# Ledger of designs, part 4: VH-VL binders against Transcription antitermination protein NusB (nusB)

Target 1, 140 residues: Transcription antitermination protein NusB (nusB), of Caldanaerobacter subterraneus subsp. tengcongensis (q8rad1)
Amino acid sequence: MNRTEAREWVVKMLYQYDVSKLPLEKIFENFYEEHDPGEQKEYIEGTVRGTVEHLEEIDREIEKYSKDWPLYRMPRIDLAILRCSMYEMLYGNIPVSISINEAVEIAKKYSTDDSPSFINGLLGAFVREKGLEEGEANDN

## First folded at step 7 (VH-VL; framework fv_tislelizumab)

Design b20 (from W3 with heavy chain S56Y Y105F)
Fold by ESMFold2-Fast, scan of step 7:
Structure b20 (fold): chain C 140 residues (1-140), chain A 119 residues (1-119), chain B 107 residues (1-107)
Amino acid sequence: as target 1 above (140 residues)
Amino acid sequence: QVQLQESGPGLVKPSETLSLTCTVSGGSIRSYYVHWIRQPPGKGLEWIGVIYYSGYTNYNPSLKSRVTISKDTSKNQVSLKLSSVTAADTAVYYCARGYDFWSGFMDVWGQGTTVTVSS
Amino acid sequence: DIVMTQSPDSLAVSLGERATINCKSSQSVSNYVAWYQQKPGQPPKLLINWASTRESGVPDRFSGSGYGTDFTLTISSLQAEDVAVYYCQQYSSTPYTFGQGTKLEIK
């Protein structure tokens, strides 16, 4: 499978972890019963495990930019998307434009009508305030 | 604590339209998916359909031509209409809460309302 | 449509003994299975979701297991209050479908 498909699976696994509280090993086993990740196995497991390991830090960042909406009121799918994207940008060295664009596309597929604009706005604010914008680094 | 309460006529004549209302308290229908499920006397459960956050609906194909689910966010209510009823539509009708697209289970159910289709 | 088939249709178990209810799907549903308990005159109550995750407030004697096409609900030590009809449900694809139900009685 390609990276776009793999990212969608990462979001789904983070969602399942949040709502089902199944151990990560069981979530991976269930996935491998039906799917072969191919070259994406390292990305999938690394991103899911990394996000869970950094969950407290990531959730604090999300709360900073969610304005008046506490995390417990957020749609669970939105939370999974935000967690994945923030991990990718903070720890995964994924370009911010790619991570944000993919997050918005997943939200369009699976979440509320308001979710794409909400996610784009929150992640955009996060990126601007953390100085993670592409082209911010001076290579001169 | 979120509660759902069904209401509607207990008796409907064959060929008429059944209209039921689900009233949500302790939470907003804007935050939940709402499902309708029915149970004929002494029988099992049949999923009728769901209304999503956006107001988009998905219906059981066996009932799709006769069923409409809608919502009124100002009243915090979800409605079910089932047209051209027959005795086979006699059942207890439940509304129930779902969370989102991937979680198709229902965690909070109304007490149910009994509908009898008879002349 | 995915067909969910439960076995047995009815089961009598002595108090304190283990009760096991099976559910089989006509095609793989991964772990997208929920279990409900329904007592006479009451709505169904969610017990288990994601095949094996116990809903908050549900006693630990209830457990779910399975993946793919074969699923099991287990009550490790039957209590009098557990007399009910139990339903499995798949939510892998719409229309969502339920098993026919298993009636659990005291022996």
Scores: ipSAE 0.531, ipTM 0.848, lowest interface PAE 2.1, mean pLDDT 91

Design b22 (from W3 with heavy chain V34W, light chain S28K)
Fold by ESMFold2-Fast, scan of step 7:
Structure b22 (fold): chain C 140 residues (1-140), chain A 119 residues (1-119), chain B 107 residues (1-107)
Amino acid sequence: as target 1 above (140 residues)
Amino acid sequence: QVQLQESGPGLVKPSETLSLTCTVSGGSIRSYYWHWIRQPPGKGLEWIGVIYYSGSTNYNPSLKSRVTISKDTSKNQVSLKLSSVTAADTAVYYCARGYDFWSGYMDVWGQGTTVTVSS
Amino acid sequence: DIVMTQSPDSLAVSLGERATINCKSSQKVSNYVAWYQQKPGQPPKLLINWASTRESGVPDRFSGSGYGTDFTLTISSLQAEDVAVYYCQQYSSTPYTFGQGTKLEIK
């Protein structure tokens, strides 16, 4: 599978971890019963495990930029998307533009009509305040 | 807590359109998926369809040509219309809440409304 | 369509004993399975989602297990109030489908 497909699986796994009582090892075991991650295995497991390990910090960042939305009132798919994207940008060395664009596309596919705009706005504010903006490279 | 109440005619004539309403209290219909499920007397459960946050719908292919699910956020109501009914459509009809796209189970159910199709 | 088949159709278990209900899917459904309890004159009540996650407020004697095509609902110590019809449901793909139901009664 490609990275875009792998990212969707990361979001689904984070979502299941949030809404179920399954340990991460069981979630991975379930995935491997039906799917071969190929070259994406390290990305999938690293991103899921890393997000969970840094969950308190990531959730504080999301809460800081979610305006008046407490996390418990946020759509669970949105929360899974935001958690994945923030981990990628803070710890995964994934370019900001790629992570945000992919987060928005996942939101369009699976979440609410308002979710793409909400996620883009929140992640944009986060990137600006943390100084994670990509330098301008006009080498086209 | 969230409560669902179905209402509609108890008796519908063959070939007519069945119209049911589900009134939601204790929560907004905007934040969830809303399903319709039916149960013929003495039989199991059959999923009819769902309406999403966006207002888009997904129907059981066996019923798709006859079914319309809609919602009215100002009244906090979800509605089901089933056209061209026959005796096979006799059932208890339930509305139920779904959480989101990946959680296709129903966590809150209405009490159900009985519909008999008979001339 | 994915067909969900439960076994047995009916089951009699003594109070305090273990009850086990099985559900098989005609295609792999991962862990996208829920279990419901329905008592006479009442709507179904969600017990288990994601094959093994117990819904809030459901007694801990209820547990679910399974993955792929084979799923089990277990009641570790049957209580009188557990007499009901139990349904499994897959939500891996639409149309969502239910098993035919298993009637649980006291032996």
Scores: ipSAE 0.638, ipTM 0.863, lowest interface PAE 1.5, mean pLDDT 91

Design b23 (from W3 with heavy chain H35S, light chain S30Y)
Fold by ESMFold2-Fast, scan of step 7:
Parts: structure tokens; sequence; C-alpha cells
Structure b23 (fold): chain C 140 residues (1-140), chain A 119 residues (1-119), chain B 107 residues (1-107)
């Protein structure tokens, strides 16, 4: 699978962790029974594990920019997307433009009619206030 | 707290189009996936179809040629139309909220509306 | 289409005893299985989602388990209000499909 497919699986695994309450090892075991990640294995496991390890820190950042929406009221798919993207930008050294564009595309496919604009706005505000500007992005 | 309520005719003649409405209160259908499910007398549950947040639909292949699900976000309503009805379409019809795209279980159900197809 | 098959079609269990209902899918549905309870004249009520997660407000005597093709709903200590028809449902792919139902009665 390619990186775009791998990112969608990362988001779905973070979503499953949130809603099913299964341990991560079980989520990975289930995935590998029917899927071969190929070259994406390190990205998938690294991003999922990293996001969960930093979950409380990431959730606090999301809350800062959600503007009066508590996380429990947020669509769960939106929350999974935001968690993935925040981790990628804070710890994964993924270029801002790539992470945000991919987040918005996943939102268009799987979340609510308002989710793409919401996610783009929240992540844009986060990037501006943290000084994570496009001009200093890593290679594509 | 979200509630769904079905409404429509209790009796429909063979060959006519059945039209049902699901009215949502306590939340916006813009944020929900709404499914229609039916249950013939003494039988189990059959999924009819779903309408997604975008207005896109997905129908049970067994009913696809006869079913249309639509929504009116200004009225907070979802509608089901089933054409060319026969006695086999006699059932209790439910609308139910799907949690989201990946969680296709139905967590909030209407009370159901009985539809009898007879002359 | 994915076919969901429940067993048994009906069972009678004494009050306070364990009731076990099984559900098999014709192909892997991972953990994308929900369980519903339906009493006469009422809509189905969601009990379990994601094979094993209890819905809010559902008594802890209800539990779900399974992965892939084999799923189980267990009521650890049957109470009178548990008399109902129980349905499993897969949501791994559309069309969403239900099992045929299991009627639970008091012995």
Amino acid sequence: as target 1 above (140 residues)
Amino acid sequence: QVQLQESGPGLVKPSETLSLTCTVSGGSIRSYYVSWIRQPPGKGLEWIGVIYYSGSTNYNPSLKSRVTISKDTSKNQVSLKLSSVTAADTAVYYCARGYDFWSGYMDVWGQGTTVTVSS
Amino acid sequence: DIVMTQSPDSLAVSLGERATINCKSSQSVYNYVAWYQQKPGQPPKLLINWASTRESGVPDRFSGSGYGTDFTLTISSLQAEDVAVYYCQQYSSTPYTFGQGTKLEIK
C-alpha cells in the first residue's frame, strides 16, 4: 500500500483505539491478519504508537484551537484525523502542507459535511501559532 | 439528546409508491448517517439503505431499483420512497441513526411505523 | 453480501443462569459487529458495538466477544426483563446485514 493508504489506516487505527477500547497490540494484530503494509509498516506503527504515547499532550493542543467545542462532542473521525496530523507535525517531521492536505482529504471521504473546513481551520491556527510555517518544511 | 420519529401512510395499495418521513430532533442530520431498516411481520431485520452526511446514498442491492432516500437539512428530515410496492413490502419501517461512517451500527432508533400493502 | 447466522434460533434459560448466543459471518468482519435487543412492539436497542464494547446504560451482565467470523453475546445472570429477540449485525461492509435473530425465553 502507498503512503496515502497507510495514513488512512493510521487514522482508522487511532479511531478504533478511541471507540473500541482495544489495546494497540490487538489492533495491529487484527490489521496484519488481512493486510500486508509492506514498506509502510514503520510509518504505520510509528505514527500510531507515537500518537497514543503523546495523546494527552496532543488532546490539549486540539482543545486550545477547538474554540468552545469540548473533545467529547467532536466527531470521533475528526478527532482521529486531528490526532494523527498533530503527531505528524509535532513529532513526525512531516511537512505541514502534506499533513494538513491529507487530513482534509480524509475528512472529505469519511467525516461530516463540515469536517473538512473545521479540520483545515483548526490545523491552520495551530500551525500559525506554533510557528510551523510552510517555508521551513521538510522534503516532500 | 437525539430522537427520531417516523411518519407516513399505514396502508398503501399494490403498485403504488410508499413515502415515509423521518423527523430528527435534538440534533442535526448534517452530522448523522441515517439508515432505514424494515421488519416484516414475524421476521427479522432487513437493512434498506443509508444516507450519508454528504447526501450520498447506499442501498441494499435487493431493493436498489425501487428505493430512494433523500434528506432536507432545513427541515431536519430524511425521506424514504419505495416504488412498485407489493404484499412483500408489508413491514414495520424504522429510521435509525448510524454513529458515523466507520461505525455503521445504529445507536438511536425511531419507534417504527407500520406499513400494510393491500387493496 | 455477508451472511450473518445466529445459533440457536431459540433458547430457554432459567433465571440467574448464563445465556449464550452465537453469531457467525460468512467472511471476516473483523470486530465490526453490533448486538441488539428487541422486545415485542419496540424498536431494537443497541447493546454492544465493536464486538465487545458495551453501550452506555447497558447492564454489565451483558458482554460480547469474538473477532473475524465467530461472535458471542453472553448474559451472565438472566433477569426477567431480558426476555427478547437478540440480533447481531455486521457493519464491515454494505449492505449491512443482520442475523436471523435468537429468541430468548425463561425456562
Scores: ipSAE 0.601, ipTM 0.839, lowest interface PAE 1.5, mean pLDDT 90

Design b6 (from W3 with heavy chain S28T, light chain T53E)
Fold by ESMFold2-Fast, scan of step 7:
Structure b6 (fold): chain C 140 residues (1-140), chain A 119 residues (1-119), chain B 107 residues (1-107)
Amino acid sequence: as target 1 above (140 residues)
Amino acid sequence: QVQLQESGPGLVKPSETLSLTCTVSGGTIRSYYVHWIRQPPGKGLEWIGVIYYSGSTNYNPSLKSRVTISKDTSKNQVSLKLSSVTAADTAVYYCARGYDFWSGYMDVWGQGTTVTVSS
Amino acid sequence: DIVMTQSPDSLAVSLGERATINCKSSQSVSNYVAWYQQKPGQPPKLLINWASERESGVPDRFSGSGYGTDFTLTISSLQAEDVAVYYCQQYSSTPYTFGQGTKLEIK
């Protein structure tokens, strides 16, 4: 599978981890029952595990820019998308435009009509405050 | 504790529009999805459709041409309208709570309201 | 549309014995399956979600298993209160669909 498909799976795994009692190892086992990640295995497991490991920091950043939705009231799919994208920006050095564009596309496909705009706005505010719009931030 | 309660007419004439209301207490319809499910006498469950946080809807294709689901957040109510009814629409109608697209199970159900379509 | 097929249509099991209900989907639904219990005159009650997770308050004699296209609901030791119709439901894609139901009776 390609990176776009792999990212969608990362979001689904983070979502299921959030809403279910399943441990990460079982979520990975279920995925491998029907899917071969190929070269994306390291990205998928690394991003899911890394996001979970850094949940407190990531959630704090999301909360800072989400004045309309405290995390406990936020749509769970939106939260999973934001967590994935924030981890990529804070730790993965994924180009900002790619991470945000992919987050918005996943929101269009699976969340509410308002979610793409909400996610784009939140991530845009985060990027602006951190100065990540500049070339140096996007190259790393 | 969230509760859902259906209400509407017990009898509807063929060709008329069935209108049902789901009233929510102990919570707000702004926080979750609301599904409509029906069950004809002695038969199984049929998913009718859902209304999302945004007010967008998704309907069972078998009913899409006749179904409208809407909500009034100020009244904490969700409504179902089914046009051009026939005897095949006789059923118990339930509204039920869901959380989002990926959690498409329903954890809190109303008691159901019986609708009979006859002359 | 994804079709959910349960087997058997009806099942009679003695008190204290194991009851097994099967559910098959026409295409893979991963673990996006829920099980409901419905007693006469009552709405369905959610028992299991994510194929294998018990809903809060559901007795531990109920368990779910399966992945992909084949799913099972097991009652390890049948009690009188378990007499009901059981439904599986997939939520992998819309329209969400239910199995036809399995009627569980005491033998």
Scores: ipSAE 0.603, ipTM 0.855, lowest interface PAE 1.8, mean pLDDT 90

Design b7 (from W3 with heavy chain Y33F, light chain S92K)
Fold by ESMFold2-Fast, scan of step 7:
Structure b7 (fold): chain C 140 residues (1-140), chain A 119 residues (1-119), chain B 107 residues (1-107)
Amino acid sequence: as target 1 above (140 residues)
Amino acid sequence: QVQLQESGPGLVKPSETLSLTCTVSGGSIRSYFVHWIRQPPGKGLEWIGVIYYSGSTNYNPSLKSRVTISKDTSKNQVSLKLSSVTAADTAVYYCARGYDFWSGYMDVWGQGTTVTVSS
Amino acid sequence: DIVMTQSPDSLAVSLGERATINCKSSQSVSNYVAWYQQKPGQPPKLLINWASTRESGVPDRFSGSGYGTDFTLTISSLQAEDVAVYYCQQYKSTPYTFGQGTKLEIK
């Protein structure tokens, strides 16, 4: 599978972790029963594990830029998308424009009619206020 | 906190349209999917359909074009209409909350309303 | 449509004994399976989702397992209040479909 497909699976795995409370190892095992990630394995596992490890920090950032929306009111698919994108930009060394564009496209496929604009607005505000650039400030 | 309650006529004549209402309290129907499920006397569960956040719907093909699900967000209500009813449509009808597009299970159910189709 | 088939249709188990209910799908549904309990005169109650995740408030004697086409609901030590009809449901694809139900009774 390509990176776009792999990102959709990352979002779905983060969503399953959130709603099912299954351990990550079981979520990966289930995925591998039907799918071969090929060259995307490192990206998928790294992004899912990294997002979960930094979850508290990432959730605080989302809360800060969600304005008056508390996380418990947010659609769970939106939250999974935001968590993935935040991790990619903060720790994954993924270019901001790519991460945000892909997040918006996933929202168009799986979430509410309002979700694409909401996600784009939140991530855009976050990027502007943090001064993130293509290649990210945290790139080594 | 979220509760669902079905209401409608207990008796409907053959060939008429069955109309049921699901009233939601403790939460907004804009935040959830609402499913309709029915159960004929002494039989199992049959999924009728769902209404999504957007107001788009998805119906069980076995019920073809007889089913319409709609919502009124100002009243926090979801409606089910089933046209051209016959005795085979006699059942307890439930509305139930769905969480989102990937979680197709129903976590909160109404108490159910009994519908009998007879002359 | 995906067909869900439960076995057995009915099961009698003594109090304190293990009850096992099986559910088979006509094609792979991954882990997109839920289990419901229905007592006479009541709506179904969600017990398990994502094949093995127990809903909040459900006693830990209830457990689910399986992946693909074969799924199991286990009650490790049957209690009197567990007498009910149990349904599996797949949500991999619409139309969502339920098993025919398994009636659990005290032996």
Scores: ipSAE 0.665, ipTM 0.872, lowest interface PAE 1.5, mean pLDDT 91

Design b8 (from W3 with heavy chain V50Y, light chain S92R)
Fold by ESMFold2-Fast, scan of step 7:
Structure b8 (fold): chain C 140 residues (1-140), chain A 119 residues (1-119), chain B 107 residues (1-107)
Amino acid sequence: as target 1 above (140 residues)
Amino acid sequence: QVQLQESGPGLVKPSETLSLTCTVSGGSIRSYYVHWIRQPPGKGLEWIGYIYYSGSTNYNPSLKSRVTISKDTSKNQVSLKLSSVTAADTAVYYCARGYDFWSGYMDVWGQGTTVTVSS
Amino acid sequence: DIVMTQSPDSLAVSLGERATINCKSSQSVSNYVAWYQQKPGQPPKLLINWASTRESGVPDRFSGSGYGTDFTLTISSLQAEDVAVYYCQQYRSTPYTFGQGTKLEIK
């Protein structure tokens, strides 16, 4: 599978981790029963594990830029998207423009009508306040 | 908290169109999937279809030629129309909420409305 | 269409004892399974989603397990209010389908 498809699976796994009582290893096991990640395996597992490992830190960043919207009231798909994108930009060395654009596209496909604008605004504020670089190499 | 309430005529004649309304309170239908499920007397549950927050629909193939689900976002209502009804369509009809795209289970249900198809 | 088959069709269990209900799918549904409780004259109530995740407010005596084609709902210590019909549902693919139901009664 390509990187765009792999990112959707990362978001879905983070979503399942959030809403289910399953440990990460079981989520990966379930995925591999039906899907072959090919060369995306390292990206998928690295991003999911890394996001979960840094979850408290990432959630604090999301809270900071969500304009006092508590995370427990946020659409769960939005939260999974934000967590994935934040991890990619902070620790995954993914260019901010690529990560944000992909996050917005996933939101358009799977979340509410208002989610793409909300996610774009939140991530944009995060990038601006953190002084993260833009216009970097492609995410392959 | 989100609540759903079904309403409709209760008695429909064979060959006519059944029209039901689901009114949502405590939340916007823009944020939720709304499913229709029915249950014939003494029988199990049959999924009819859903409407996405955007207005996109998905229907049970067994009913697809007869069913239409639509939204009126300004009234926070979802409607179900089922054409050419027969006695086999006699059931309690429920509307229910799906929270998001990946969650095809229904976490909040209306109380149900009984529909009898009889001459 | 994916067919969901429950067993048994009915069971009677003494108060305080364990009740076990099984659900089998005609093809793999991964963990996309929910369980519902329905009491007479009431709509179904969601108990379990994602095969094993208990909904908020559902007593901890209810638990779900399984993956692929074989799923189980367990009530560890039956109480009088648990008398109901229980349904499994798959949401792996449309049309979403339910099991035929299992009627749980006090012995």
Scores: ipSAE 0.481, ipTM 0.810, lowest interface PAE 2.5, mean pLDDT 90

Design b9 (from W3 with heavy chain V50I, light chain S93Y)
Fold by ESMFold2-Fast, scan of step 7:
Structure b9 (fold): chain C 140 residues (1-140), chain A 119 residues (1-119), chain B 107 residues (1-107)
Amino acid sequence: as target 1 above (140 residues)
Amino acid sequence: QVQLQESGPGLVKPSETLSLTCTVSGGSIRSYYVHWIRQPPGKGLEWIGIIYYSGSTNYNPSLKSRVTISKDTSKNQVSLKLSSVTAADTAVYYCARGYDFWSGYMDVWGQGTTVTVSS
Amino acid sequence: DIVMTQSPDSLAVSLGERATINCKSSQSVSNYVAWYQQKPGQPPKLLINWASTRESGVPDRFSGSGYGTDFTLTISSLQAEDVAVYYCQQYSYTPYTFGQGTKLEIK
């Protein structure tokens, strides 16, 4: 599978971890029963495990840029997307434009009509405040 | 507490169109999907279709040519229309909440409304 | 369409004993299976989702297991209030489909 498909699986696994409360090992076992990740195995496992490992920090960032909106009121698919994207940008060394564009596309495909705009806005605010913009003319 | 309530005519004549309404209270239909399911007397459950957040729909292929599901977000209502009814469409009709796209189960159900197709 | 087949069609179990209901899919549905309880004159009530996750408020005596094509709902110690028809449902593919139901009665 390609990276775009692998990212969708990462988001779905984070979603399942959130809603099913299954251990990560069982979620991976279920995935491998039917799918061969090929070259994407390291990305999938690394991103899922890394996101869960940094979940507290990531959730605090999401709350900060959602204007202190409680996470429990957020659509769970939106939460899974935001968690994946923030991990990719903070710890996964994935370029901002790629991570945000992919997050928006997943939201268009699986979440609410308002989700693409919501996710783009939140991640954009996060990137601006953290100074993570790509291609900045000045280094300050 | 989210609650769903079905309403519509109890008796429909063969060849006519059945029209049912599902009214949602205690929550917004913007936050979840709505399914329609039916149950003929003494039989099991049959999934009719779903309306997504966007208003897009997906129908059981066995019913697709006769079914329309729509929603009115301002009234917090979902409607089901089933055309060209026959005695085989006699059933209890339920609307039910779907949590999101990946969770295709129904966590909150209406009480059901009985529809009899008879002359 | 995916066909969901339950076994047995009906089951009689004594109070306090274990009840086991099986559900088989015609092709793999991963863990995308839910279980419902339906009492006479009432709508179905969700018990289990994602094959093994208990819905909030559902007693601990209910448990689900399985993956792929074979799924089980277990009631570890039958109570009088558990008399009902139980349905499995797959949500891996549309159209979503239900098993034919298993009627659970007290022996």
Scores: ipSAE 0.636, ipTM 0.870, lowest interface PAE 1.6, mean pLDDT 91

